# Designs tried in a protein design chat: VH-VL binders against b0r0t1r1705to1887. Part 1

No score or structure here was measured in a lab: all are predicted.

Target 1, 183 residues: b0r0t1r1705to1887
Amino acid sequence: RLRVLADVSGSMYRFNGVDGRLERSMEAVCMVMEALESYEHKFKYDITGHSGDGFDIELVRCDKVPKNNKERLKVLKTMHAHSQFCMSGDYTLEGTEHAIRELAHEEADEHFVIVLSDANLERYGISPDRFARVLTSNPQVNAFAIFIGSLGDQADRLQKTLPAGRSFVAMDTKEIPQILQQI
Below, numbering starts at 1 at the first letter of every chain, in headers, positions and changes, except where a header shows other numbers; antibody chains are not in Kabat numbers.
F, E and O are the ipSAE of ESMFold2-Fast, ESMFold2 and OpenDDE, as the mean of both directions, binder to target and target to binder. V2 is 0.75 times the mean of E and O plus 0.25 times the DockQ between their complexes.
[cut] marks letters that were taken out.

## First folded at step 1 (VH-VL)

Design b10 (framework fv_ifabotuzumab)
Fold by ESMFold2-Fast, scan of step 1:
Structure b10 (fold): chain C 183 residues (1-183), chain A 120 residues (1-120), chain B 107 residues (1-107)
Amino acid sequence: as target 1 above (183 residues)
Amino acid sequence: QVQLVQSGAEVKKPGASVKVSCKASGYTFTSYDMNWVRQAPGQGLEWMGDMNPNSGNTNYDEKFQGRVTMTRDTSISTAYMELSRLRSDDTAVYYCARGWYYDSSGFDYWGQGTTVTVSS
Amino acid sequence: DIQMTQSPSFLSASVGDRVTITCRASQGISSYLAWYQQKPEKAPKRLIYAASTLQSGVPSRFSGSGSGTEFTLTISSLQPEDFATYYCQQYDSYPLTFGQGTKLEIK
């Protein structure tokens, strides 16, 4: 059982022109959907967003995963529209904890939560130690962070603070399939 | 449109059992836990337990353990709560409510309630 | 078990008033708290979850705040339809528990 968590808050849209955060996040989500398509029979997965409006914004449902480019594009359009029309707010920490708690209740051989982040946790007032604590909050759930387009220094510090094997850095979204294979 | 429709009122004698149903529609039944909450006349809300309709796994408040059984029939999207060895203080309105133990949303949809009266 | 205590148990107010209801948890529950409104003879309706997130369709005059052990529900300008009983609920730990309720009465 696998849940991927993405930021779809209003700040993703409003500040995309500054650092491309929404564009990078959408590319990452697309890569995840493409990588998991061939493994649909092994992984029951969903993708949820978090924003100032809540923690459980539905992007991909377990029972209706995208099977072609048209359906994947629809997911990305929903992600873009949600960011465009919703309030700003970063709920990475709370959304991750929620995902871990929710999946722990579901029946499966293994549970995975993957958090897509730009590694700028300090910008959002999130300490690396607190993030590490949340990722390891339930031993029955394997939670991982994938930092996309990360600054070298910040990504390195996070890797040193987070438990071994719980964080990965993707300088390019094309690295995501390899990281997922390692998980 | 999400709806939870409960069975009708019941009148029981002390020592009997009652089984209340809750038929869900408008969403994927197996994706949300079904909770049961009761409210005695003039009293507050009391959580009884929850049931995961996908797995059948249940969690009960210790006060009701040994007397309550929560089940479901996924083919008709219906949850059941059976309370045995009824006492007069089990007289209450019983609600089913959609939500997750691990969900930060609490209970977003509720059934209309089923009045259960236990009288000698 | 986590005990939820509401204050006050009864509150009298007039239309247009700002009213505040407090909920205290006997131990830390982070932000895993919901607020419900219940009108006579009706099922409860969720107003707020995650301590401060407003349910879709709920008027903006309702707001929630707090974390840990102290939580507050505020109605900024009371309307006639707001006279009801309000309950807080923690969903951090089993068993899930509700506060005793706050009955909001017309003054």
Scores: ipSAE 0.000, ipTM 0.461, lowest interface PAE 16.0, mean pLDDT 79

Design b11 (framework fv_ifabotuzumab; at its last look DockQ between E and O 0.03; V2 from the best seeds 0.00; counts 0 for: pae O 14.3 > 2, placed apart)
Fold by OpenDDE, look of step 2:
Structure b11 (fold): chain C 183 residues (1-183), chain A 123 residues (1-123), chain B 107 residues (1-107)
Amino acid sequence: as target 1 above (183 residues)
Amino acid sequence: QVQLVQSGAEVKKPGASVKVSCKASGYTFTSYGMNWVRQAPGQGLEWMGDISAYSGNTNYDEKFQGRVTMTRDTSISTAYMELSRLRSDDTAVYYCARDLGEYYGSGSYFDYWGQGTTVTVSS
Amino acid sequence: DIQMTQSPSFLSASVGDRVTITCRASQDISNYLAWYQQKPEKAPKRLIYAASTLQSGVPSRFSGSGSGTEFTLTISSLQPEDFATYYCQQYYSYPWTFGQGTKLEIK
């Protein structure tokens, strides 16, 4: 059982013109969907978003995963629209915690939570240490973070703070499929 | 942003009823539960009960059982708390608070709060 | 009902001090505990949930610990804006219950 958590908060849209964070996020989600396309028979996965509207925003349902590019595009459009029109707020920690708790109660041989996040957690008032505690809050659930960053120094800081093996930095979204294979 | 806006202050006589409203905005109303917590002057917080905005199912503290009724109108994203047979010790600020615990399927803790509604019960 | 007992009920401290507030549950509540901060004439603000998880946006000087029946809220270095009343709340079993509160005042 796998859940992917994506940031679809308003800041993603508001600052996309500055650093392309929404585009990177959408691209990351697309890479994830593409990478998982051939594994639906092996495991159940869903994609959930968080924003000021909440931390359980449906993007991909486990019983209805995208089967083609058209369906994937629909997911991305949903992300874009949500980020554009949602209320302000961020539930990265709460969403991660929720994802971990939810999956822990589902029957599966293994449980995975993958958080797609910006490499600049601190900008959002999220301490890497705090995030690390959340990621490791339940030993039954293997929680990981994939940080999509644009700055190399951010990546270095995150890798030093987060538990070894629990975080990955993708400076290019094209790295995500490879990262997923490592998980 | 998420907002919970409560109705205005109420002054009631003993034995009367009061109904406080809490209008939610900035989120999907039916995705979260709503709690009601009161605070007497100079006292601590007291949980009264909760309601699922989706199902309408309620849970009340036994202290208020038979006197409190919690409802919601999903069409206008509004939760209501009615307290009957009011007594002087019901004088308090009443808060609505959004429930995050419903997401976890266990427990309730609160992230957003209304501004509070002062209810004064006096003869 | 699960009784939550906070200690102390009143605490005086200075800016820069390390402060610890304790909350005791009458029975094991695992980690189903939240901490709130309330300032005068304001609604409570959530600081911590799941005993030790900080709410997004809450300063890192706040921390929560504990499990079972004993819990602590710690402020590593008090800031002027931290003087308020703090409440713990269990959400392990109905009815949800709060501690009686800890008022943190300036010494």
Scores: ipSAE 0.000, ipTM 0.539, lowest interface PAE 14.3, mean pLDDT 89
Fold by ESMFold2-Fast, scan of step 1:
Structure b11 (fold): chain C 183 residues (1-183), chain A 123 residues (1-123), chain B 107 residues (1-107)
Amino acid sequence: as target 1 above (183 residues)
Amino acid sequence: QVQLVQSGAEVKKPGASVKVSCKASGYTFTSYGMNWVRQAPGQGLEWMGDISAYSGNTNYDEKFQGRVTMTRDTSISTAYMELSRLRSDDTAVYYCARDLGEYYGSGSYFDYWGQGTTVTVSS
Amino acid sequence: DIQMTQSPSFLSASVGDRVTITCRASQDISNYLAWYQQKPEKAPKRLIYAASTLQSGVPSRFSGSGSGTEFTLTISSLQPEDFATYYCQQYYSYPWTFGQGTKLEIK
């Protein structure tokens, strides 16, 4: 069982021109959907977004995963529209806690939570150590962070705080399939 | 307006336990965490731990691990801090302080504090 | 644990003076540093977070600077109401730790 969390807040759209954060996040979500398409029988997955509006914004449902490029594009359009028309806000910590707690109660051989983040945790007021503790809060759930984009120095600091194997840095979204193989 | 209102002063004997409450109003309780900080007479500030109002997940300073329990009741927007096996050196003013909220930047870390609860431990 | 050391522990100054308080962390904490003001018998009030961001409602005479391991709080023109004890605090790594405090007495 697998849940992916993505940031769909207003800052993703408004600052995309500065560092490409929304574009890279959308590419990452696309890569996840494509990588898991062939393994739908093995992995029951969903993708949820978080923003100032909440932390359970439906992007992909377990019972209706995208099966082709047209359906994947629809998901990306939803991410773009939500980010464009909502106010800024961040539920990274609460959304991660919710995902871990919810998945722990579902029947599956293994449970995974993957948080997609731009690694700029200071922007959201999130202490690296606090994030580490949330990711490891339930031993029944394997929670990981994938840091995407241009904030390599912040990502390096976060990897030093997070337990080995719990965080990954993707300088380019094309690295995401390789990272998923390690998870 | 944001308010954190704490329970009244307590006098306890060594070995007893004390439970301090912190009632929040003026904001969405479950969108923020709560910190507990104490200050012994004439001394500085000492962080004890924090709790997520949403999940109930806690982080404690190891010095208090095993003696402190933090909880919350979302139906009445109240956080609690219980300290057991009290010693005379637990005499202090205990503060609750609002933790990180779901907002851009670090603006909500310790941005609002309760008025403090004096706990006196004496034989 | 990250140790926070403030300098000086005691400071006496006149109204109108420029006052600087220093805070040193035992390891790199980036900009995860806050400054608090505590008046006698009152709860602390946050002045600054993220090392240099002034909290809404705090007078502009207060400013913070620094990153990594060395930080400063500056009051550009001291006022009578600034009598208080000032604390720095890191929120980089658990446990959150505070400096020992700087008591500012206004002449």
Scores: ipSAE 0.012, ipTM 0.627, lowest interface PAE 8.0, mean pLDDT 80
Fold by ESMFold2, look of step 2:
Structure b11 (fold): chain C 183 residues (1-183), chain A 123 residues (1-123), chain B 107 residues (1-107)
Amino acid sequence: as target 1 above (183 residues)
Amino acid sequence: QVQLVQSGAEVKKPGASVKVSCKASGYTFTSYGMNWVRQAPGQGLEWMGDISAYSGNTNYDEKFQGRVTMTRDTSISTAYMELSRLRSDDTAVYYCARDLGEYYGSGSYFDYWGQGTTVTVSS
Amino acid sequence: DIQMTQSPSFLSASVGDRVTITCRASQDISNYLAWYQQKPEKAPKRLIYAASTLQSGVPSRFSGSGSGTEFTLTISSLQPEDFATYYCQQYYSYPWTFGQGTKLEIK
């Protein structure tokens, strides 16, 4: 059982023109859907969003995963539309905690939570130590973070702080399918 | 409208403490962080630290670590900055300033400022 | 810490002039830069955020540009109320830092 979290806050829309953050998030979600295509017999997955309006924004339901490019485009349009009209707010930590708690109560052989996030945690006021505590908060749930970012010293700081094997850095969204196979 | 109203001017002796208040109105207090910035006479702006109105977590510039305490009271939408062991070079105008904008991951820029509180430290 | 260096520190100009103020960061800060205007005995006022996005209510004669390490603030036709001190501020990483300021005075 696999849940992927994406940021669909109003800030993603409003600042997309200055750093491409919404476009990168949509590309990452698209890569996840493509990478998990045909794995329905091995994994039940969903994709949820978090925003100022909450942290249970359904993007992909596990019983209704997209099968073609038209359906995948609808998911991306939902991300775009939600971010355009919702309140801003950062629920990364709260959304991750909620997903871990919720999946721990579901019947499955293994539980996975994957958080898609920008690599700039410290600039956004999120302590890597606090994030590490959230990721390891329940041993029954295997929680991972995939950081999408450009070159910089952020990767070095993250690797020293986060638990071993619980974080991955993708310099390009095209690396996401390869990272998912490692998980 | 967003408004930040600070407490009045203070005159203190070296070694004393000062506590400046900043009362917020016109927005959801817990959705934004609060920063404190000071400006000595004839000088530029100096960031002192911030406090998350939601969590209460603080970050202080190392120059003030050990002398500054930032707190908030969410029931009255008020932030506080206390500076202890005052010295003459702490004479400045102290501003509160709201940060976070719409997405806290964008760093801290300051869209609304209080009117400033003049603190004079003299013998 | 990221050092922000403004140039010039002092600028004398006439009403109607086009002026530019430059801000340099000691490292790449992407577009995480804001510009402030401060008049004597008043709090700073934000003009621009994200390097180039104009704050609502700020006159269109103000504009910002740049990314990475070099940024500019431009006033296309200087008005009497624009004589003030201008600061840039990075919000890429703690601690948040300001440039030393550019005082713009009437010639």
Scores: ipSAE 0.000, ipTM 0.470, lowest interface PAE 13.8, mean pLDDT 75
ESMFold2 (binder alone), look of step 2: mean pLDDT 92; pTM 0.940

Design b12 (framework fv_ifabotuzumab)
Fold by ESMFold2-Fast, scan of step 1:
Structure b12 (fold): chain C 183 residues (1-183), chain A 122 residues (1-122), chain B 107 residues (1-107)
Amino acid sequence: as target 1 above (183 residues)
Amino acid sequence: QVQLVQSGAEVKKPGASVKVSCKASGYTFTGYYMNWVRQAPGQGLEWMGDINPNSGGTNYDEKFQGRVTMTRDTSISTAYMELSRLRSDDTAVYYCARVDYSEYYYYGMDVWGQGTTVTVSS
Amino acid sequence: DIQMTQSPSFLSASVGDRVTITCRASQGISSWLAWYQQKPEKAPKRLIYAASSLQSGVPSRFSGSGSGTEFTLTISSLQPEDFATYYCQQANSFPLTFGQGTKLEIK
């Protein structure tokens, strides 16, 4: 059982022209869907978003997984539209905690939560310690963060606080399938 | 001193277009989003859209989509809002307002222009 | 669209009074709400942001509270310059929406 959490806040759309954050996030989500296509028989997965609207925004349901490029494009269009019409707000901590708690109640051999992040948690007012606590809040759920893009000082501080093996870095979205195989 | 100074009042006929300007001073123009808000006589405030002065990217309320165009000129720290195919119910005071935000949080509009009255005669 | 409803729409009060204005959102907006004051023929002025944070330069008699769907603006001791129209505005999702306004008049 696997849940991927993505940022679909208004700032993703508004600041996309500065650093391409929405484009990178959409590419990451596309790579996740493509990578999991061949493993649908082993993993039931869904993808949810977080924004000022809340932390359980439905992008992909585990019972209606995209089967081809047309369906994957619809997911990306939903993600884009949500970011375009939603104002800024962050539910990274709340969304991660909710995903962990909800999956822990489902019957499965293993449970995974993957948080897609740009490693700039201080922009959200989130301390690395708080994030680390949430990622490890339930021993029955394996929660991981994948950091996408520029790392800088924020990423260094964050990685020092996060438990070993709970964070990965993708300098390019093309690295995401390889990271998923390590998880 | 942070200021937004708008162009003067306009009187237009139905079907015409109007272009309102908003000149910023006292801060880094490209560092803050610019919103456009209107208010019809005796009515409340209505959000029209915003522009990122750094990238030129825009967001419009769907009811104005296709009639509104927001632009900026960074060399003179000026934002523009053009509304086309004017109707009598477009008669309003039009405001520009600077968005107060962090990279992920929008706090509302902290600095406003004085307003531009646009009258569309029947 | 998120609908913002203020109550009351009209309020009469005397100098020195404690005044409370309520704003209700049709959907949860967390703390992403601002309050504005508008005097006749003037641009709005922001009083409160993030539901409860006082704008720099605004007198401490103004305060905001609430989260989710119900919000309150309070003026602890009304002054002559406070007679104006007050608006709430959600900053949670597009399009940005304002309440219909509360007109505060001298009693």
Scores: ipSAE 0.000, ipTM 0.509, lowest interface PAE 13.5, mean pLDDT 81

Design b13 (framework fv_ifabotuzumab)
Fold by ESMFold2-Fast, scan of step 1:
Structure b13 (fold): chain C 183 residues (1-183), chain A 120 residues (1-120), chain B 107 residues (1-107)
Amino acid sequence: as target 1 above (183 residues)
Amino acid sequence: QVQLVQSGAEVKKPGASVKVSCKASGYTFTSYYMNWVRQAPGQGLEWMGDINPSGGKTNYDEKFQGRVTMTRDTSISTAYMELSRLRSDDTAVYYCARGRYYGSKAFDYWGQGTTVTVSS
Amino acid sequence: DIQMTQSPSFLSASVGDRVTITCRASQSISSYLAWYQQKPEKAPKRLIYAASSLQSGVPSRFSGSGSGTEFTLTISSLQPEDFATYYCQQSYSTPWTFGQGTKLEIK
């Protein structure tokens, strides 16, 4: 069982023109859906977002995963619309903790939580140690972060703070399928 | 059925190199990290490093950095660990062990071990 | 590096006994701890992972508990095949580190 958590806050939309953060996040989500499409019998997955509106925004349901490009595009349009019309806010820690708690209560051979992040957690007052603590809060759930288009040094600091193998850096979203394969 | 089968015992002189192999079967070789752990006679277990067979990226314990090289051949599902500039205190049984990168489950399957004896 | 210390290093017991082995980490490792059994001249076998999850095929007399820095492996009713050396391993951060081992011998 797998849950992907993506940032769909208003800042994703408002600053997309500056650094492409929403576009990178949408590409990452698209690549996750494409990578898992052929393994739907092996992986039961969902994708949720967090924003100023909450930490369980529905993007993909595990009982109705996208099967083609049209359905994947609908998910991306939902991400875009939510970011465009919601207030700024960050629920990374709350969303991650909630995902870990929920999945731990489900029956499955293995549980995974993937947090998609721009690695700029200090901007939201989130310390690397606090994030590490949340990611490791339940050993039965394999939670890890993929830092997309990170700031280099900040991503390196986060990787050193997290337990080995719990964070990855993807400077290009095309690296995401390879990272998923490493996990 | 998951199996890790290692190469046979080696006797080496100080200063030589040894290369141990670990052939995996019963699972997708590139889906798990391969770890190397050694055990000196009558002593405990010591992690040396790991390799991700998908892509070949390695991580070594600082104690072995500069002397150990881990490689793999995906066409035959085999991992290798080469230790150079051997000393008498490198005498040990060397194990390969399968693990996930995120670490929460540690090592679920181990090879049978390869005895390496370093003597003059 | 995270240091793992086991207690006791040596334990003598009889078949049917309840046996307890303790493992301490030099810093909090949450529940990222595994227990292994090693018989003479054989490779280690994982018994428990994530502090308390029993490996498939391992008898139910084995159990693990603990979190943070203190962990325990319990064998509820010792059997002849259980005489072996036991190791704990932290799976929290590289380098992966092991306890020094506990040798369980027949009385």
Scores: ipSAE 0.006, ipTM 0.510, lowest interface PAE 12.3, mean pLDDT 81

